# VH-VL binders against StAR-related lipid transfer protein 7, mitochondrial (STARD7): the designs that were tried, part 2

Target 1, 216 residues: StAR-related lipid transfer protein 7, mitochondrial (STARD7), of Homo sapiens (Human) (q9nqz5r112to327)
Amino acid sequence: FQSSGVQHHPPEPKAQTEGNEDSEGKEQRWEMVMDKKHFKLWRRPITGTHLYQYRVFGTYTDVTPRQFFNVQLDTEYRKKWDALVIKLEVIERDVVSGSEVLHWVTHFPYPMYSRDYVYVRRYSVDQENNMMVLVSRAVEHPSVPESPEFVRVRSYESQMVIRPHKSFDENGFDYLLTYSDNPQTVFPRYCVSWMVSSGMPDFLEKLHMATLKAKN

## First folded at step 14 (VH-VL)

Design p3 (from n3 with heavy chain S56E Y100R)
Fold by OpenDDE, look of step 14:
Structure p3 (fold): chain C 216 residues (1-216), chain A 120 residues (1-120), chain B 107 residues (1-107)
Amino acid sequence: as target 1 above (216 residues)
Amino acid sequence: QVQLQESGPGLVKPSETLSLTCTVSGGSISRHYWTWIRQPPGKGLEWIGYIYYSGETRYNPSLKSRATISVDTSKNQFSLKLSSVTAADTAVYYCAREGRSYFWDYFDSWGQGTLVTVSS
Amino acid sequence: AIQMTQSPSSLSASVGDRVTITCRASQDIYNYLAWYQQKPGKAPKLLIYAASSLQSGVPSRFAGRGSGTDFTLTISSLQPEDFATYYCLQDYNYPYTFGQGTKVEIK
């Protein structure tokens, strides 16, 4: 009785067609928040969050791109003109890439705790394309652990592109600033909007004034 | 210190064009925004529009179809024309200079104002 | 257009009094608000811009506060020269719009 062992080939696992849910990432549309003489402010919601990314298009005509650019790189000078800065230090520098890791502690409106940022910044001057670029992004760094004194902002991105009207050393340029952060606070809706939307203009105003002062 | 002075006819007939000029002294018209504002008698203030020394303008939508602001840098003047006037256009008209803030718009210098009456 | 509503429309006060005027916007205008003083037969004078920034030459008894939709102008100690009409102005969006005014009269 040759028991023909019908080798029951285990049914080939049905390839679970992981439905490629084409998450057509509906590129969230930019909404204009402000239309002013010298700048436009846009925002778009960040997917999966209650936060927004902001973009500022603006123009200056009374300072040079180089002056404006250099003031942004000068952390010591920033401590002088930005009263919100509690601490601003370069904690690491990469000589090869020119990248720097910074620890930034800033005041927040009462009764909110101060916030601290650890971020890497990079800058470049593209002479061929006549533009300057400043980029910052949040990072973790072993030498800067979280402190109970400050609320760590873990999500932070800033990008600025400067395009001269003529040259880096002549007055006049356009800039594009893209910014997002998570201050880790549930603000009343009106406060969140005010802080973020007015925060950028206020910062830019101070920066501009600081640049003008440095020029003289 | 910059000084502004409005000039023009104090009386305009209905359906005619109101024409005013603001003369700037003590400073250059260059690199500034210049604004027209009006105030009906016993009423509040209404923003009409602005002009930049380069010629860029913006108007109140309520007046856009009738208002024209121009600038003459050679004369250090800017002007307002308001067409098809009615009694509702009777007001004190002010010219003003905008401050130099990059983000906030305010009027730091004003003319004395000139009354324009629309009457038949 | 953004509507600006001032309160009160008029008030009577004495020299030395603390006076508070409020301005409410029909929408969030953040800190894009200015305050003006107008005396009879005169042009308005800038007092405050950016909601709380005191214009150069303006006495420190004037103070602006607020953000979003609600703003206040405070005169800490009313002086004889402060009897006037006060206007708020929003510069957040075009067209710029003024409040209806608040007349401060002598009691």
Scores: ipSAE 0.622, ipTM 0.824, lowest interface PAE 0.9, mean pLDDT 91
Fold by OpenDDE, fold request of step 16:
Structure p3 (fold): chain C 216 residues (1-216), chain A 120 residues (1-120), chain B 107 residues (1-107)
Amino acid sequence: as target 1 above (216 residues)
Amino acid sequence: QVQLQESGPGLVKPSETLSLTCTVSGGSISRHYWTWIRQPPGKGLEWIGYIYYSGETRYNPSLKSRATISVDTSKNQFSLKLSSVTAADTAVYYCAREGRSYFWDYFDSWGQGTLVTVSS
Amino acid sequence: AIQMTQSPSSLSASVGDRVTITCRASQDIYNYLAWYQQKPGKAPKLLIYAASSLQSGVPSRFAGRGSGTDFTLTISSLQPEDFATYYCLQDYNYPYTFGQGTKVEIK
């Protein structure tokens, strides 16, 4: 009588269902940096970085949405009014979508090296919702390799929404600009402060002045 | 060129209301911010407040309870009233225009100023 | 309120001298600073806005520099008409506040 030893198979280890702790991504709160008559500047830290995302809420009353929008699309005109531009060229254009790939080289404050950006831009005019949108995002393009002369900025995003007070062709509109980039430099705190507080307002002022000049 | 001129009484009694008017010539008050600033004798400058041509106002918190700025677009004028005055309110009062910048606030045009003395 | 402190309170200089006036803010005001010149019995006159932008019609011998908390006004070569009191103004936040002034006198 051979006693068939019932080999007790050890219980299969219960697969620990790793509870997807929904990292409730602590939505980093926007901090108001500037509260002025015609614009407000906000910033929030970008998670995992020492960088910030910026938002500008502003109003103009002396130019039309269309004028302001068109000046931003005119790369040749920008070379004339923006002294920081070293190079600004359209590399590729998609005729169907109207999207463009641009190569942008810009001066940085001394002693920093100049930076170059490769980005795609798209725009839309929504007549039904009475708004204009301009969006730019960094991309790689094989025809624009990195150069030792410039520091390539690989992370860049810009979004502008324009909402007319009345119409696209009458003076007055509100705008929302959202902006973030990684200039690939550890900016001293004073430089970051300057760029955030002075860079955007300075650019917007120049853009506004350029728009006024183009109107005349 | 825009010109500003302050007008009003040079003498006010304690506890009374100081009233000044700024007349703008050579340009419209429309689409501009207009400001009152004062300077006690031998002292520095103090910002009182501003008014936009639409009637929007902002005041120095130190004077908010006593100061009222108004605008009359039909007359191309704006005014300052300061209630319950004391000797500390003795100063040269200036009206000024803010520059056209959307980002920075500065005063590019000033009146000549008017001395107001609070004395019994 | 943001406090603005100028240095020095007064200085004596000669025609042709380089003059530097400093203004310090009690907090970061970025580039929201203006400089004014005031002569005795006259209203202040705008010289510089946005910390470094020269007002139209102001001589190039005037220059503004600085950002954050520390600012300077420089007169490269003092002229007879430059003897006056100078004020800085912050427009970063309300209420707008002036420095106490710097009097530039003839040596």
Scores: ipSAE 0.815, ipTM 0.897, lowest interface PAE 0.6, mean pLDDT 92
Fold by ESMFold2, fold request of step 16:
Structure p3 (fold): chain C 216 residues (1-216), chain A 120 residues (1-120), chain B 107 residues (1-107)
Amino acid sequence: as target 1 above (216 residues)
Amino acid sequence: QVQLQESGPGLVKPSETLSLTCTVSGGSISRHYWTWIRQPPGKGLEWIGYIYYSGETRYNPSLKSRATISVDTSKNQFSLKLSSVTAADTAVYYCAREGRSYFWDYFDSWGQGTLVTVSS
Amino acid sequence: AIQMTQSPSSLSASVGDRVTITCRASQDIYNYLAWYQQKPGKAPKLLIYAASSLQSGVPSRFAGRGSGTDFTLTISSLQPEDFATYYCLQDYNYPYTFGQGTKVEIK
């Protein structure tokens, strides 16, 4: 998965879970999964499913918020550094709202079929509140029907907020990412193990390197 | 080639404050994370905490109420103060530098260590 | 905090021997494990990170294996300069924690 932060201090979610309770009315709580220098990860169950919502707090000290923001948005650049991308293209752009519909096709860990996503995204730089925001959610689009080659992910939500330590054009920022999807599989233990041991660290190192080389 | 050297009193009385300084040479303290680690005699190593050169700190929860790490970039030094010491704080104290990997946290340079004994 | 247990505490071996040191974590740490070597009077030196990734300049006779809770450091043909104390470290969750060390001595 991809990382982005919201605020300068590391948030630990409150013990209670608003509107996410099990059938007995007990609150669902965020569980700390990983706690490292630049990266904190929490998860909580989505009631009635085997799925989790994830929250990431991350920090960069040697790249600018604008570099990171642009790397998140630049689909041609993403294809150059992320070998898992099969296809990533803008299908439609709404000039009035600035919303974009994208088709993203990505490898999943062997031996799983590749997945594809059709999602709308919107992004903004909020100078008054000193943050950059990226939001996405799954949609249907008539020009991108499902293909037998890929497993369509129909449920996907992502929100990323980026807050600079200084300015949008100086090094240093925090980000907060809240993310969930339904990739239509239960990952075997070996796939989860690979993702935690190799996939995620490799992605984060590559993202960092790509951001260092990005234009400010 | 960065080198780290611990300095400070080798003997500290109970209830007093242990104070150590790590001097960095052959490189700059700027843009790095700096760490204190200790080992009581015959026991395992214990991570105490780090400081980023700009002042951000993080501490082992077991020591958080008593430990303070600070940095002086003009002297190319960082320090540890551990208050209210007891005999359990007798250890070899190491300073270390964290590597530059974004994701993997390891210590790529270490001081030689200094023994601090807490005894009346 | 995650407890790291090394075994044995000490071992004796001859030059040319294959030596294996073990490290066990109190919970799953995947591959977030590093190995360090410390010779008497010297600073510790990083050998391996990410359980099996060899640090630059470290001889290939050193190999790390394992994931989850059980890890090994193997020296395939022990050299005179390898007599030292070896430590594992987990970097999965703060506080990062070390094993107590394994001393490798000449026999």
Scores: ipSAE 0.602, ipTM 0.789, lowest interface PAE 1.8, mean pLDDT 86
Fold by OpenDDE, fold request of step 16:
Structure p3 (fold): chain C 216 residues (1-216), chain A 120 residues (1-120), chain B 107 residues (1-107)
Amino acid sequence: as target 1 above (216 residues)
Amino acid sequence: QVQLQESGPGLVKPSETLSLTCTVSGGSISRHYWTWIRQPPGKGLEWIGYIYYSGETRYNPSLKSRATISVDTSKNQFSLKLSSVTAADTAVYYCAREGRSYFWDYFDSWGQGTLVTVSS
Amino acid sequence: AIQMTQSPSSLSASVGDRVTITCRASQDIYNYLAWYQQKPGKAPKLLIYAASSLQSGVPSRFAGRGSGTDFTLTISSLQPEDFATYYCLQDYNYPYTFGQGTKVEIK
């Protein structure tokens, strides 16, 4: 009587169907931070970080979209009106896509070290949809290694959409600026909020003034 | 240089409507925000409200039910009406122009102010 | 409404003195603060906007500093014409609100 050793096949480990909880990416709700006459500021937390993404919706009525747009593209002119710029150079240009890689070094408030950014920028003029778009995103570039002199900002994104009220060459437009970066500093939450909330308006004010000056 | 001048009655009876006009000279009222501010005697300043040349207004909630600001671009003037006045509305009333900043609101030009006394 | 509290309410100083006035907001107003000078019988005059931006024509002895909730106006060397009442104004949110004022008197 050959005792058929019923090889108790160990129960196949129930494939824990890790329920792909469809992280329904709960679109983090934008919180309005400021409601002013000419601009509104929103912020939303960046998931997994203590950082925020910021959005500014604003309006200008005394400059043209084209003027405002061109000033932003002019790196040499920016060096003149933006005192925080230490270095701003185009290191690479792709003729096919029109994309440019830039190295940007900027002062930070004391006692913080200066920061440098390597980013690609691209712009487009959409005549059909009556809008201009400027997009910047941090990238790594072999020609721009990190320096001990500056803190490299590795996460940087900026998007600006300009929508003319009338045309690209007539005064008046709305703009939407979406911005996020990681300055690689543990700023007290209050400081980060202050820097971004105060920094963006300051920057935009300077940009606007630079645009006005360039127009004359 | 822009100049502002308040005008109106210096005396108003209780429950009546205070009416003031600010005349702007040396510049256009267009594309600017114009503000009324008051100061009771010996006290601090109180923001009343503003008007944009297009007619957009905003008021201090404390006065919203009683205050009306209007603009007359043809006359280069803007006005304040304050209804149902009491002794508490006795103040020097200033008209002012807001600066040109798109981000910060400040008053870069002021009238000399006009005293309005509410007295029976 | 955002409350603005100035300190001190009054101070006595001499010509040449360094004077510092503080303004505290009941909430974070970032840099949305202006400073005004008012002389007796006169309208307020803008000194500083955006917390630290000096208005054109204002002497450099005036300086504004601060952000968030705490702000300061400094007169580096008090001049005879600087005896006045000073007010801070927040423009962060409506309604705009002034501090109660700081009277700078001659000693």
Scores: ipSAE 0.664, ipTM 0.838, lowest interface PAE 0.8, mean pLDDT 91

Design p3 (from n3 with heavy chain S56E Y100R)
Fold by ESMFold2, fold request of step 16:
Structure p3 (fold): chain C 216 residues (1-216), chain A 120 residues (1-120), chain B 107 residues (1-107)
Amino acid sequence: as target 1 above (216 residues)
Amino acid sequence: QVQLQESGPGLVKPSETLSLTCTVSGGSISRHYWTWIRQPPGKGLEWIGYIYYSGETRYNPSLKSRATISVDTSKNQFSLKLSSVTAADTAVYYCAREGRSYFWDYFDSWGQGTLVTVSS
Amino acid sequence: AIQMTQSPSSLSASVGDRVTITCRASQDIYNYLAWYQQKPGKAPKLLIYAASSLQSGVPSRFAGRGSGTDFTLTISSLQPEDFATYYCLQDYNYPYTFGQGTKVEIK
């Protein structure tokens, strides 16, 4: 993902309970998928589907929150360091709200066809609450109809909150990313396995390196 | 380049505490994770736990009631104490540094190891 | 804790042989698997991380493969310095756990 969201419930490991109730307004239990030093991954089911919402907690100590924020927004720089990007363009900007619509085309792991996303993003620096926020969600846009070349991802939502350890311009921060999508694959186990083993670690390592290089 | 060296007594009596120190040279202890690993004679390796230079620790659950890892940044050292030892704690004890990856956890530098024998 | 089982426990081979060592995890660890080499009286040395990524300075005759629960280390042409004990390590979740080792001996 390219965006972040507003955190409204912290991800905590929870013991499984005996009862299984699905009621509106009640928090579903987060299941820990991975627990690494600088990276934690949880998931929870999306009611009425076979899909999951994911939550990532991560930490960097050698780059600033502002650098990390800006690198994610810079679409031309993203194309230089992320070899999976086929196309990444701003389709439309709303000068009043600051919202942007993007078209993102990306490789998926063999043997899956490449996917494309059309999404609106917003981003802000909240000085009073000491956080930076990036939010995205899938939309339809008349200028970007579906194409037989790519598999259109129609359900996509991403929210990232960045919280500095000190200030936005000093090294060190935590981030919390919450996201879900429907990649429309006949290989759901393979796609998740690839994401955990290669896609996400490689992306995060390259993002970290790209942020370090942008520092100077 | 970074060098790690274990030091401490080679013999410890049962029920007492073994204490080992790892001295880091050729580099700084700061901004790294530091680990203890042990190997009983003729057997495999067992991860004991780590310390981050700021003090954060994590331990193997099998040892967490008895193990304490600490760091002294002014001396560029970190230490292991293992209480209530038995003959099963006889092993070569290694200190190690974790690699620089934020995502992959592997040990890129090791001390030469020190044998600690638990016997009366 | 995640159990790591290596096989064989030992093997005998000659210089130039191709050898393969296996490691099996008790649960899915994706590709969070490292291989270490240990010579007698020495500390272990990292060979491979992330199941297949070669550590800097390690010869290309070493190759790691696998994902999920089944992993292999292959030495394509055994050299005199390769007679050692080999350990796999999972770094997927705490506690980190090693396999029991595979000793590669001179035939």
Scores: ipSAE 0.263, ipTM 0.680, lowest interface PAE 4.8, mean pLDDT 84
Fold by ESMFold2, look of step 14:
Structure p3 (fold): chain C 216 residues (1-216), chain A 120 residues (1-120), chain B 107 residues (1-107)
Amino acid sequence: as target 1 above (216 residues)
Amino acid sequence: QVQLQESGPGLVKPSETLSLTCTVSGGSISRHYWTWIRQPPGKGLEWIGYIYYSGETRYNPSLKSRATISVDTSKNQFSLKLSSVTAADTAVYYCAREGRSYFWDYFDSWGQGTLVTVSS
Amino acid sequence: AIQMTQSPSSLSASVGDRVTITCRASQDIYNYLAWYQQKPGKAPKLLIYAASSLQSGVPSRFAGRGSGTDFTLTISSLQPEDFATYYCLQDYNYPYTFGQGTKVEIK
């Protein structure tokens, strides 16, 4: 019988993409940009842009993976704790697959206009592999045409895998987030700086605080 | 709130090992990161390293071969040993606690500091 | 290691003055910068983290600005208790490094 240890440590990223190459055929590799105690951040360039795909490995020890998972799914609660959200609504839900189409409108840092996303999400609890998964991808939907008020983001992907240290209902887990979008900005260097300084860490910190508050 | 107090010999001979203990009161040493920082007289601050309560450590590369940080949870204490000291190691030594952020590392509580003089 | 350079090394000011201290990093550290205050014979005290976030219990006359390589700490109206040495700290990458300090003295 294999028993787990008490101490959990962050692993190296398991997914290096050998198919992600620049226009000259050279491989694009993950660059570690932050290596902190509970938060590791990697990035790699998105071909044809000055933007990056991001990967985060993080850990929390004071909330359960089920609480963390459920807070992310609750769109009404997210509007309360995420001050950047202008609008977040479920447009359509497929009853067979459980996939949902959402419309998400969010502030971007001044002077950029607010952006909107139309995306499909799917989420699952995989008991056999002891993980929870949330995935999202930009789509088009006839009920949500573009609006002149917002810049439509057409390239967006997000994947989060949550792995408990013990069980889904006990405190402690690791997560791996892979994220990219193309917000169609004329300020790409500013957007990259914002992501590292506040966009990613601030979102994850607020999500953690919202998860703690939901326990009350 | 949490209080930290450094203790140990104020005078250490060259080539010997400097040993300091930080006693934590008003809170538990568990589930926190604990740090040593030093300040040579009339000079700036230098980060030495940290220990997580479970034993994980990280050191300033300038001191890595000589510094050892340890923790004793039964006494609610953590310690610094610095081997092969010279006069350049004369400093006020502070222990500190890291804040609760998962993303920004800052020191929210400090001991009063203890002067360690390396002299024959 | 990331070098942090403070300017000026020392300054003289009167109560009520606006004081500005600069910290420059040798590379981009985004907003991973903290400011500490140290009075003679005492341990440093955290004022600001994440370049601009005010620590709990710190008076609002203290403000941090900047990102990238250039950062400032401003005291909008200097009080008698603000005469101290101020240090910046980068927490972007190991080893964490402090600036050499800026001593704020009374005229």
Scores: ipSAE 0.414, ipTM 0.732, lowest interface PAE 3.3, mean pLDDT 85

## First folded at step 18 (VH-VL; from p3 with light chain Y96W)

Design t1
Fold by ESMFold2, look of step 19:
Structure t1 (fold): chain C 216 residues (1-216), chain A 120 residues (1-120), chain B 107 residues (1-107)
Amino acid sequence: as target 1 above (216 residues)
Amino acid sequence: QVQLQESGPGLVKPSETLSLTCTVSGGSISRHYWTWIRQPPGKGLEWIGYIYYSGETRYNPSLKSRATISVDTSKNQFSLKLSSVTAADTAVYYCAREGRSYFWDYFDSWGQGTLVTVSS
Amino acid sequence: AIQMTQSPSSLSASVGDRVTITCRASQDIYNYLAWYQQKPGKAPKLLIYAASSLQSGVPSRFAGRGSGTDFTLTISSLQPEDFATYYCLQDYNYPWTFGQGTKVEIK
């Protein structure tokens, strides 16, 4: 599900009210980009850049939150169903903190060169608040220096919250993903069109199928 | 394969509530999204809304204050109520099933449709 | 809401003709477009989804093309059973909206 170049949308974020000009300044607004049965995508500009922050809200009705959580974590399984993955390895794990450092190398749409990410992630199941959480952030790691083979993405943040409709072991949940990165390119228009028309739908269909087959 | 059949009164008086039921056979109402679509005579199609079998609904904003969709899983049925009807609500009403694709939204099974006329 | 405009509103054609129907969206909807066929007194039937993906059981003489705001449905050799009204539907953003229809009549 860790999607580079694929569009996402979070739940309807609280509308940023166009305020009284003499009392308060205006806040950035989320723009609805896509609004479908199981999938909503918003974006908002990051001030001072040409980049966007994305928010995805998704719903599953026929798989459990635990299946989806496990799919997000299982790097060997990801390589089996996601043909864009060149490399996905856990570089180190810290049992005490629960943190992991990963190296992820992925194809980007032609004609762009493949990108790699080095990131730390943490994940937890919060029984008391009835949610599962996954967070990731780009880091530097001595064991994975930059390579001329790939374009290193140096700015990357991701937060996903999974909330069951009932329990972690019954079908049905919502997730909220907030995502930003700098893939160090401005995508040509035909690449964006391909990603929205083909890349993203295919990825989401494959993710759904993979999650249906996942261990609980 | 699944079959859908609309039923309900063909004539409704202005300001009253239009009430239709869709009976599902040849398949279960569970694990699917169920929708209502209408077509005024000689005009195009208008999506009304859907219900997931467990109760989640979504409505066309043009109708959401007046439309209510409900489901009865024990009878394998789902229903539409449209309040405060006028002549503009005269249409053929279809029930439909949404396809199972996670991402693509389309209506892959339809009922025969039932004409509802709002008289006077 | 996204408005879908079909052209022409109606057309007359003979068996064997190549027929093209156009659908325009009020904004970029990429390839999030479906085509439906409706015969008189019958419910609509799905022909094409994702602009060009043919639904199972639909004859290959039906082809969808386009992306962005401009879409076409082509029937390469019109058959007697193809005289019907055709609707496009966008599934990019709620609410789902249909075009007003194109009636294909026998000449």
Scores: ipSAE 0.605, ipTM 0.788, lowest interface PAE 2.0, mean pLDDT 86
Fold by OpenDDE, look of step 18:
Structure t1 (fold): chain C 216 residues (1-216), chain A 120 residues (1-120), chain B 107 residues (1-107)
Amino acid sequence: as target 1 above (216 residues)
Amino acid sequence: QVQLQESGPGLVKPSETLSLTCTVSGGSISRHYWTWIRQPPGKGLEWIGYIYYSGETRYNPSLKSRATISVDTSKNQFSLKLSSVTAADTAVYYCAREGRSYFWDYFDSWGQGTLVTVSS
Amino acid sequence: AIQMTQSPSSLSASVGDRVTITCRASQDIYNYLAWYQQKPGKAPKLLIYAASSLQSGVPSRFAGRGSGTDFTLTISSLQPEDFATYYCLQDYNYPWTFGQGTKVEIK
């Protein structure tokens, strides 16, 4: 079996030059924050804010795209492997579109208060283009009013694209995760650090481990 | 439990190529990253580079032009070649296994190290 | 390359003492830091990874703390077997770089 020298490097961003045109016509470029064996983290400033949008380019070789995808859809299972989850519930389902509205309450690093998210999620499996997509976006919902117990995150967007190396049911895929939120806090320098050091990597690690566990 | 053992000549002449081999026992070389690290006498540690079992490598830029790491999965071994050596390359050379974390890189298993002296 | 600076370079302590070693990075490395123990004539041994995660089999008297640029290794109660040289390692950016080491000696 000629070990096909499959380079296990995460995919490189193709559109390094793709930036958002700010009001002055200046393109905000992506900046590489981390270059690791299995993922690269990029960020770009969000125009008019002190916040960043993040992109993670990564690869896994020991789980299937479908397994990885399904674990992300399983809210009950997430409550088991994600200790930061205080509450995670589907509050509404649209049968026609397949979209779901979720209420998510999560711990934040001390001394920050817990945050809650209300968001709609959609997912799709594109057989023709050999990819899976999961998209989440913050919304308002009358059944989930704001509470003084939690800080409501009103701006939240997440998109994950999964591209199999072979097929949806064989080990190995690349993924692109694009993420932005406004946790309604002036992140001290150490909080920006949280997203890079503990937030995204920890989440992905837990997700990966959860996927491996679910496989067995 | 995985064990690592360095082997090679303890003496190399200036301008020659240092060649070391790390033999892995008690576990497979497959699906792991393997690293070379050196320590000059009485000094700190220097990362040289790593190799994945598939052959993917990365080197310290300070040594990239001279260092070559290779892997032989059939023998459960990986090796280091360092060309054009000088007295500054005199060190204890360690081979190590990297942990399994996808995010943090650390060395959870080490060889005992082998001293290589560069001398005329 | 990211520079790692340890403090102190050496210290003397007695059995039972609380010992603290610091490591400072030349830039923000978040929590991408590991601690190693090395005894004379031996290979380094992993103690802590991800700044604060204790390696399996390592005594609980060892603790890693810190994030960003400043990190600490603490030995709550120094034992006879703890006299060694300790190194921090950053794995945030290539090349990986070690601190210069801190030698813990018997007082």
Scores: ipSAE 0.594, ipTM 0.824, lowest interface PAE 1.0, mean pLDDT 90

